# VHH binders against FERM domain-containing protein 4A (FRMD4A): the designs that were tried, part 11

Target 1, 303 residues: FERM domain-containing protein 4A (FRMD4A), of Homo sapiens (Human) (q9p2q2r20to322)
Amino acid sequence: RRCQVHLLDDRKLELLVQPKLLAKELLDLVASHFNLKEKEYFGIAFTDETGHLNWLQLDRRVLEHDFPKKSGPVVLYFCVRFYIESISYLKDNATIELFFLNAKSCIYKELIDVDSEVVFELASYILQEAKGDFSSNEVVRSDLKKLPALPTQALKEHPSLAYCEDRVIEHYKKLNGQTRGQAIVNYMSIVESLPTYGVHYYAVKDKQGIPWWLGLSYKGIFQYDYHDKVKPRKIFQWRQLENLYFREKKFSVEVHDPRRASVTRRTFGHSGIAVHTWYACPALIKSIWAMAISQHQFYLDRK

## First folded at step 1 (VHH)

Design f05 (framework vhh_ozoralizumab_d1)
Fold by ESMFold2-Fast, scan of step 1:
Structure f05 (fold): chain B 303 residues (1-303), chain A 124 residues (1-124)
Amino acid sequence: as target 1 above (303 residues)
Amino acid sequence: EVQLVESGGGLVQPGGSLRLSCAASGFTFSSYAMYWVRQAPGKGLEWVSEISGSGGSTKYPDSVKGRFTISRDNAKNTLYLQMNSLRPEDTAVYYCAKVGRYSSSWYGTPFDYRGQGTLVTVSS
């Protein structure tokens, strides 16, 4: 079956995938195109029939996943799945390069919520990385039309495109003399500090049917108000979790927190364990479970 | 901010040995890969050796492999280059160098920070 793997550098890998090909073998093939040794941070994603992002399970065959029943090639995306606090922990330049390309994509596609003034500063580092030092206002305006540096929402929040371009130019002029590598490091330092960086968000409901965002990352599980993905209402660090489980339409976590004593709400257990449960359709619950197991295993492997 | 101070250069006969030192300050030395690079008169910069932050891994070009040894003392924030079996073509200014702020990869953008250099002359 024809598959298109979208690579982080805008290239597409066209493949005829055979029924026996394992997802881990496809990841190895993609990684070889970047001379990438640190494969453990990356995955291959696809969008399901409902528009939700899913990830290939590395121990399963590529074609045993629930792809949309559409004509044409299966569209797959090579991207970062497991985030870390800083690129300073990465060993290879190939890994650092791919984290940078991934971050640029996430900002441009509005997968990470960013203040527009921060977007303008980030765009200046994209220009410094791609083009070197500032030369003229006209060159910057031309380059910004070719580079995916300014997301649509940032452009809509300001009086004109010219205003946005002028703000980028102000930041860009300050970067004179920075190397490509320094621009990448400075870009990543800003992106890594963003509250939503590295969090996989899932739309869920509680027992009363109230909508929430459930966030999964290397740090743990987070519950967010449906209208605020930035400040979590509840934080469940991996070290605090006693058990995880799921059933058809629900995902549950058991947490041990001896500091939080509540004698009036000792529901859910006999030993200081509290249970938190979220609800979604079966397909989404399976996606949440797969991500939760993977993030927890990533945490354990790096502890 | 990053400061690198080289020492140990001088005049030596062909076949002789020299040990260069580099005193580093202004950053967490043990967290960064370090490099030695050289520039012969009228030539560009040439990479000579590299060492990981822990000192567990080293790399050399064929021109110096087997003759030069890079090492570091993280407790003293000092980088060393032991040069044996020196040849006239090793005559150059030798610089201690660091990659950018993050050094988690062996490559990176080398030579972002260099000292003033120390002159090594191999002549009879």
Scores: ipSAE 0.000, ipTM 0.090, lowest interface PAE 22.4, mean pLDDT 83

Design f06 (framework vhh_7qbe_3)
Fold by ESMFold2-Fast, scan of step 1:
Structure f06 (fold): chain B 303 residues (1-303), chain A 121 residues (1-121)
Amino acid sequence: as target 1 above (303 residues)
Amino acid sequence: QLQLVESGGGLVQAGGSLRLSCTASGRTFSMGWFRQGPGKEREFVASISWSGGSTYYADSVKGRFTISRDNAKNTLYLQMNSLKSEDTAVYYCAARTPYYLSKTAGGYDYWGKGTRVTVSS
């Protein structure tokens, strides 16, 4: 079956995938195009029938996944799945460059919320990395039309494109003399500090039907107000979790509750376990479960 | 929990200069200076982006005050030149989440206790 793998450097890999090909073999093939050794941070994603992002299970065959019933090739995306505190923990330049390309894509596609002033500063580092030192206003305006540096929302928040370009130019002039590597490190230092960086968000509801964001990352499971992805209302660190489970339309976490534990010790009841449950369609619940198990395993492997 | 500590306030003669500093206990993003004069509401003075690449100033201080930062030291500065009696106030350092630069006090999440600046005529 024809598959098209979108790579982080804007290239597309056109493949005829055989029924027996495992997802781990496809990941290895993609990684070979970047001389990538630190493959453990990356995955291959696809959008399902409901429009939700899913990930290939590495020990399963590529074609055993529930792809949308659309004409044309199966569209797949090579990207970062497992985030870490800082690129300073990465060993290879190839890995660092792919984290940088992934971060640029996430900012441009508005998957990471960022202040427009920070966007203009980030765009200056993109220019410094791609083009070197500032030369002229005309060259910058030309380059910004070719590089995916300015998200649509940032452009809409300001009086004109020229205004946005002028803000980027002001930042860019201050970077004179920075190497490509320094620009990448400075860009990533800012992006890694954003509250939404490295969090996989899922739209869920509680038992009362109230909408929430459920966030999954290397740090744990987080519940966010539907209008605020920044400050979690509830935090479940991996070390605090007693159990995780799911059913057709629900995902649940069990955590130790010291208050309830005190009561049950006196009454000879159950352990002091608090259960938190969220609801979504079956396809989304399966995606949440797969990500939760994968993030927890990643946490354990690094502990 | 993030803490901000201001320093450098004092008594200065009109036309003089003063430099305020604000040291943060940890990493900060966009930051600003606000002031509150006798019998007045807290007002915006200046703000700066994380890199120092973008700055905003209140009209009353443009050309006289310069905001800057040293991220390696987690320190924010306000260089105040050509001071006027109207600049007499308690000056507050503020820090916010990175989502947007704000000229309103309500947009800032962390605040210092303030440092007093008195400009004598």
Scores: ipSAE 0.000, ipTM 0.112, lowest interface PAE 21.3, mean pLDDT 84

Design f07 (framework vhh_sonelokimab_d1)
Fold by ESMFold2-Fast, scan of step 1:
Structure f07 (fold): chain B 303 residues (1-303), chain A 125 residues (1-125)
Amino acid sequence: as target 1 above (303 residues)
Amino acid sequence: DVQLVESGGGLVQPGGSLRLSCAASGFTFSSYAVGWFRQAPGKEREFIGAISGSGGSTYYAVSEKGRFTISRDNSKNTLYLQMNSLRPEDTAVYYCTARPLYSGKYWTQSEYDYWGQGTLVTVSS
């Protein structure tokens, strides 16, 4: 079957995937294009029939996954799946560069919520990394049209494109003399500090039908108001979780809560355990479950 | 000849503050990331913080405490560590260190090429 793997450097890898190819072998093949040794942070993602992001299971065959029944090649995306506190924990420059490319993509595609003034500063580091020192205002404006540095929302929040470009130029002028590697490190230090960085968001509902965002990361499980992805309303760190389970249309976490401990052991389900449940379509629940288990395993492996 | 020379250590009471300095010479200071490690008696060397060559990025092992701030002045070839709200457990020899800019792995002792002799900080009443 024809598959097209979108790489973080804007290249596409065209492949005829055989039925026996394991997802880990495909990841190894993609990693070889970057001389990438630290593969444990990366995955290969695809969009399912319902439009939700899913990830290949490395120990399974690529073609055993439920791809949309559409004409054309299977579209796959090589990207960061497991985020960490800082790129300073990474060992290889290849890994650092791929985290940088991934972060740029996430900012540009508006997958990370970021203030527009911060976007302008980040765009200046993109220019410093790609082009070196500031030379002229007109060169910057030309370069910004070619580089995916300014997301659409940031452009819409300001009176003109020229205003946005001028803000980027102001930041860029201050970076004179920084090396390419220094610009990457400075960019990543800002992105890593953003509240939504490294969080996989899923649209869910509670039992009353109220919409929420459920966030999954290396730190745990977070519940957000549907209109605020920044400040979680509930935080469940991995260390606090007793159980995770799912059914067809629901995902549940169990945490021990001493305040809810009953003095009567026979109160039928109130033994000091608080249960939190969210609802979604079966396909999305399966995606949430797979990500939760994978993030928890990643957490345990780094313990 | 590469040199890193720490200064500013001494005896301070709990709750007090100290500012450590590190004077660098013999290399292009702005081309190196620089940082601080400490070593308490009988313990392994511990990462405290690092700052990129430009000063645009900082990395802290103690950032959640909010007590220590790293900074640099490239015009003076000097690295600083501002230490506030000092505690007895902060008693250690503090080392200034320097490394090439691009690895991003700032807390790993083996990544640092140049080291100072250290300055003793004692937090005691």
Scores: ipSAE 0.000, ipTM 0.097, lowest interface PAE 23.4, mean pLDDT 83

Design f08 (framework vhh_lunsekimig_d3)
Fold by ESMFold2-Fast, scan of step 1:
Structure f08 (fold): chain B 303 residues (1-303), chain A 122 residues (1-122)
Amino acid sequence: as target 1 above (303 residues)
Amino acid sequence: EVQLVESGGGVVQPGGSLRLSCAASGFTVSSNYLYWYRQAAGIERELIASIYSGGSTNYVDSVKGRFTISRDNSENTMYLQMNSLRAEDTGLYYCAKTYRIGSSYTLHFDYWGQGTLVTVSS
């Protein structure tokens, strides 16, 4: 079966996937193109029949996943799956490079919520990383047409493209003398501080049918108002979770009552535990479950 | 094990052309920040061209429009196409790769090849 793996550096790896190929082996193949040793942060994603983002399970065969029944190659995306609080934890230059490329893609595709002024500062670091020191206004305007640095929303919020370019130039002039590595570190320090960075969002409903976003990350499970992905209404840290459940159309978490965190659980029986449940179609519930257990395992492995 | 091997140098007349190759092993050229440096007798090694992981390129003014840096992912090789060569282009040409060392997260030159000699003379 023809498959096309989109790599973070704008390349596409085209290959004929055999029925017995494991997802772990495909990840190893992709990682070899980057000489990547720290593979544990990365995954291979695809969009399922319902339009939801799914991830290959490494111990399963690639072709055992529910790909859309469309003509043409299976489209797969190599990207960061497991985010961390800082790239300062990363050991390998290749890992840092790929986190940077992933972050640039997420900002450009508007998958991370960010103020336009911050976008202009981030664009200046992209220019410093790609081109070195500022040389002229004309060169910057030309380079910004070639680099995916300015997302559409940022451009729409301001009077003109020239205004946006001028803001980027102001930031870029201040970076004179920074190395490529320093520009990457500075870019990532800003992106890592953004509230939506590293959160996987799923559209769910509560028992009354009210829509919510459920966010999953290395920090835990978050519940957001459907119109605000930035500030969670409820926070369930992994250390607070007693158990996770799923059934056909529901995903449930058992959490220790935060008000009783200092009191012995054994003293309270059921009164020290709260249950929260969210509803979605079976395919989405399975995706939520797979991501939740993967994020929790990642959390435990780093502890 | 990371290795860089330069080749393609030689003797050419002013106005001539040469294509230098940098064969890489132990890493993938298309995903790395790669450089061409040159060193003439008695002067410091200078950066003349770079290609970044995303494919964008940069050149010093003295070679801009004459030199083109590129890579071939299938051959895992980086190239420097040199046109309209001048006497001042004479020197040893090195390819280099950056790599993170320690916790600084600043990229360092970790690997230099042996160099390939370019001589432009009438």
Scores: ipSAE 0.000, ipTM 0.103, lowest interface PAE 22.4, mean pLDDT 81

Design g01 (framework vhh_lunsekimig_d3)
Fold by ESMFold2-Fast, scan of step 1:
Structure g01 (fold): chain B 303 residues (1-303), chain A 123 residues (1-123)
Amino acid sequence: as target 1 above (303 residues)
Amino acid sequence: EVQLVESGGGVVQPGGSLRLSCAASGFTFSSYALYWYRQAAGIERELIASITSGGSTNYVDSVKGRFTISRDNSENTMYLQMNSLRAEDTGLYYCARDSTEYWDEGSTYFDYWGQGTLVTVSS
């Protein structure tokens, strides 16, 4: 079976995947191309028949996953799956480089919503990392045509491309003397502070049929208004979760509710447990479950 | 007893205006985020506008610039000023309370809804 793995540096790995190849072995193969030792942050993703992002289960065979019914090679994406608060906790420069490439891709592809003024500042760090110190306005304008630094939405919000380029130049001039590594750290510090960074979003409904976004990350499970992915309405930290359930079309979490477990309201050793349930099609619920279990295990491994 | 009561719905011509009110009782109004949802026949319930306890507002793209959400904490009332109404704005409008006060550690969901008020835009 022909497979095409898209790498974070815009390269593609063409493979003839044998039926017995495990997803963990494919991840090891991809990691070897980057001399990557800290593999635990990364995964291999694919888009399913419904257009939702899914992840290969490392202990399963690659070809046992439910790929879209399309002709041609299976398209796979090597990218960050498990995010952390700061790249300062990473041990290897190779890992830091890949987190940077992943972040740049997410911003450019508009997978992370960003204010256009922040985009211009981020673009200046991309230039500093790739080209070093500012030299001239003409060189910057030429480089911005070649580098995927400015997402289409940011360009459309302003009077002209020249305006956007001039804003980037203003930020870029302030960076003189920064090393490549310093530019990466400064870029990542901004991106890591963005509310949507590191959150995997799933469209769900509650028991009354109201639409919500359910967000899963290293911090826990978050519930967002369907029109606002930025500020969560409910926060379920991993340490507060007693149990996770899924059945057919529903995903549930059990949370210890300290207010219900007050001394005056305790009944012979029972504690208060609040149950929160969300609904989606069976395929999406299975995807949510797999991500929730993986994120919770990642949390436990780093505790 | 927590209650949310909508009013102000009615029949209006395209291009007209309506002001909806959601009168709240039985809780500390100023501490909670509040929402306007609408449901048209055959369509899933849609979040139209939100206002946080701090006064920050948000709108679905189809109503931006036409609708304005506001709150009066002294009256325990939330409003939706609807201008330049269109046929597609027709539906039942509901107000809802977030059950999480200032994002407390007792994680909850929407626990109270109003009964809904009908808005019909026709010519």
Scores: ipSAE 0.000, ipTM 0.090, lowest interface PAE 21.1, mean pLDDT 83

Design g02 (framework vhh_etentamig_d1)
Fold by ESMFold2-Fast, scan of step 1:
Structure g02 (fold): chain B 303 residues (1-303), chain A 125 residues (1-125)
Amino acid sequence: as target 1 above (303 residues)
Amino acid sequence: EVQLLESGGGLVQPGGSLRLSCAASGFTFSSYAMSWVRQAPGKGPEWVSGISGSGGSTYYADSVKGRFTISRDNSKNTLYLQMNSLRAEDTAVYYCAKEGSDYEFDDSGLYFDYRGQGTLVTVSS
C-alpha cells in the first residue's frame, strides 16, 4: 500500500508499505533521513475518519491502523509527540532543529495558542534563522510572503498586513548579530513558555453532556473549559494519579485526594480516592487512553 | 460482563507440545488485542505473547520466541497458544488477557483489563 509521510522540513517520503512493516521500523526509516538519534520524542500521526489526530502504535504493523476509507496514498505526518520543558535537555542539533520545525508548524497552523504580539516576535526569529541579519524593509516583506511565519488569525486581529509586517521588522532589527542557533534557542524559549505548548487536546463531555477539552502532556491530565484551552479548570499531575481506565464510551482517572482522606492510614469507609470521568465516541476514548499511557511512560522515563 | 475461559493445560513431558484455548465473551473480540500471561509457582506474572485485534501482528517474549505461536479466530471469539518444545521452566498457570483498559500507576508493568481463571501447564520428566 502507497503511503506518503510528510516530514517537518516540507519534504514527503513516498513509500510502498509492505503488510508486515512495523510502525517502529517506519519511524526508524524517517529518522535516518535526519540522522536523528533521539527518536523517543517523535511519532507518526494520521487523521482518522472523524478528523481526529491519531498516532501509530510502534509495536503494531503500519497497515493495521484505522486509516480513512479513501482511495490514494495513506497520509502520515512525522512530528513531535512527546514534549519537554526545554530544548536545553536535548543532546543533538538534529533533535533541536526538528523541535524548532515542529514548533513553527504548530504556531502557523494555530495548534498552539499565542498572542499576536508574541507571534510578531516569533516571526522575527524565523527570519533571523532563515535569512540572517535584517537588511531592508522591502526584503522582509518579500520574505514574509514566502515563509509561513504569520498565522491567519494574527493577521485578522490587526488593521492591515503592513501593520503586522512593521511589527515584525521592529523585532527583527533588535536581533542583529544573532547566530542561527541563537535564533532557534530564543524562538523555542518563548514557545516552550506558552500554556498550550506540548498539550494534546481532545474534545470530551462530562456526565451531564457539557463539553470540555481534556489535555494530555508529560505534566499530566488537564480539564479545560471548551472555550479556554489556556487555563485548566482541573489539574491531575501524574504523581497524583492512582489509576486510569476506559470503557466503550468513557475515560476515567482515579486520584488520591489527601484533603478528603487520611494519607497515612485507610480505615473502613475511608477511601481517599476521587474518580473523574469523561465521555466521547469509542475511537476517541481509545486514542485518549493510548496517549495518556504513552505520556505517563514518557514521564517515568524522565523521572 | 467480560469473561475469559482458558483450557488445554495439562501434564506434558519436556520437549512436548500443548495447545491452549481461550473462549472470550462480553466484548467485541475483534476490536481488542489479546495476550497470554503466565505465573509460575511463587513468582509474579510474566507476559508471554500478544496478538493484535485483526490477528495481523504477533509479539513474543524472548523466553518463548520460536517455540510458541499465538493465533486467534475472531469468528469464534477464541484465542490460541500453540506451545512447542516445552521446558520445565514453562511450568505455570497460563492466563488469557484482554487488552488493558485499566492502567495502574505502580510497578506491575502489565496493563490488562481482564484476565481469565487460568489453565495449569506442568512440564516434568
Scores: ipSAE 0.000, ipTM 0.366, lowest interface PAE 10.6, mean pLDDT 84

Design g03 (framework vhh_7uia_1)
Fold by ESMFold2-Fast, scan of step 1:
Structure g03 (fold): chain B 303 residues (1-303), chain A 125 residues (1-125)
Amino acid sequence: as target 1 above (303 residues)
Amino acid sequence: QLQLVETGGGLVKPGGSLRLSCVVSGFTFSSYAMAWVRQAPGKELEWVSSISGSGGSTYYEDSVKGRFTISTDNAKNTLYLQMSSLKPEDTAVYYCARVDEYSDWEGTSYAMDVWGQGTQVTVSS
């Protein structure tokens, strides 16, 4: 079957995928195009029938995943799945460059919430990395039309494109003399500090039908107000979790009871363990489960 | 606007005492259980103590039991942690948190849903 893998450097890999090809073999093939050794941070994603982002399971065959029924090739995305505190923990320049490309893509596609003033500063580092030192206002305005540096939302929040360009130019002029590598490090230090960086969000409901965001990352599981993805209301670090489980429409976590001496509360399974449950359609619950297990395994592998 | 503001942290010698305070606003203080949680440098968050909203029921991490006392003053909307016989191992940023109860088909769940900014406690010679 025809598959198209979107690479982080804006290239597309066209493949005729055979029924027996394993997802891990496809990841190896994609990684070879970047001479990428540190593959453990990356995955291959696709959008399912309901529009939700899913990830290939490395030990399964590529074509055993539930792709949408549409004409044309299966569309796949090579990107970062497992995030870390800082690129300073990465060993190879190839890995660092791919994290940078991934971060730029996430900011541009509005997958990470960021204030427009921070966007303008980030855009200046993109210019410094791609083009070197500031030369003229005309060149910057031309380059910003070609580089995916300014997300649509940032452009809509201000009176004109010229205003946005002028803010970027102001930041860019301050970067004179920075190397490409320094620009990447400075860009990543800002992005890594953003509260939503590295969090996979899922729309869920509690028992009362109240909507929430459930966030999954290398740090654990987070519950957010539906109108605020930035400040978690509940935090479940991986070390605090006794167990994870799911049923058709439910995803549950078991944690240590913060009122450890309580003998009057009942929880399913273990005495003295608190259970937190969220609800969603079966397809989304399966996606949440797969991500949670993968993030927990990533946490254990780094421990 | 939900706010929890911790104060009272500082530098103390081993065997010393310190009292932490947490002023809460934006919710009915006596309707919620409250907790103290700490984070030592480079370590995970560790639950320290909890107190019920309606009464004097208190709960403690084994390592602090008998040394720390949690209490509330409903008139001042303030949560306290009285720490005595402090050890170097107690060095951490201390946070107060609101405890939320959620009941599902399997039982009652607890989570800390509102946190303060933290106050640093350093125990060293």
Scores: ipSAE 0.000, ipTM 0.111, lowest interface PAE 17.2, mean pLDDT 83

Design g04 (framework vhh_ozoralizumab_d1)
Fold by ESMFold2-Fast, scan of step 1:
Structure g04 (fold): chain B 303 residues (1-303), chain A 124 residues (1-124)
Amino acid sequence: as target 1 above (303 residues)
Amino acid sequence: EVQLVESGGGLVQPGGSLRLSCAASGFTFSSYAMYWVRQAPGKGLEWVSEISGSGGSTKYPDSVKGRFTISRDNAKNTLYLQMNSLRPEDTAVYYCAREYTVEDWGDTYEFDYRGQGTLVTVSS
């Protein structure tokens, strides 16, 4: 079957995937195009019938996943699945470069929400990485037309493209003498500090039917107000988890000390386990479960 | 936005009773344990009662045990505190609280929510 794998460097791999090809073999093939050794941070994603992002399970066949029932090639995306606190923990330059490309894509596609002033500073590091030191205003304006550095929302918040370009130029002039590697590190330091960085969001409901976002990351499980993905209202660290389980329409977490109160904290800790449950359609619950188990295993492998 | 609104406070004579209510909004009420806490004039914050998300478990300090009863109506997103046999030392501002923190991630107190409080005065 024809498959199209979108790569982080904007290339597309056109492949004829045989029925027995395992997802791990496809990941290996994609990784070989980047000379990538630290494959454990990456995955291959696809959009299901409901429009939600899912990930290939590495021990299963590529074509045994629930792809949309449409004609044409199966569309797949190579990207970071398992985030870490800092690229300083990565060992290889190839891995660092792919994390940088992934971050740029997430910012540009507005998958990570960020203030426009921060966007302009980030764009200056993109220019420093790609082009080196500032030379002239004209060159910058030309380069910004070719590089996916300014997301649409940032452009809409300001009177003109020229205004946005001027902000980027102001930041870019301050970076004179930075190496490509220093620009990448500085870019990633800013992006890694953003509240939504590294969080996989799922739309869920509680038992009263109130909508929430459930966030899954290297830090744990987070519950967010449906209209605010930035400030979590409830945090469950991986080390606090006793058990995870799911049923057709529900995902549940058993945690230690779920009744913690910082201002009213008691001298003795709680000894009990409490259960927290969220609801969604069966397909989404299955996706949440797969991501939760994968993120928890990633946590256990690292810590 | 997480919001907690207390009501039911007032002036009551020693030995009297009062029922406090807390209307919760902006979060999944039944998924959180809830607390009643109080602050007497010139004193620090004192824990008064605790109830699990399901309502199946409650806890009290000895100072109010047997006199106060915490309960919740998850269908109405409302927390209650029934206060009986009130004493002058129960005089305080009573707060409905939902607090969850992650100290080891540097998120100390950033996710704490407490209402504006309701004043309970026990005097002749």
Scores: ipSAE 0.000, ipTM 0.125, lowest interface PAE 16.7, mean pLDDT 82

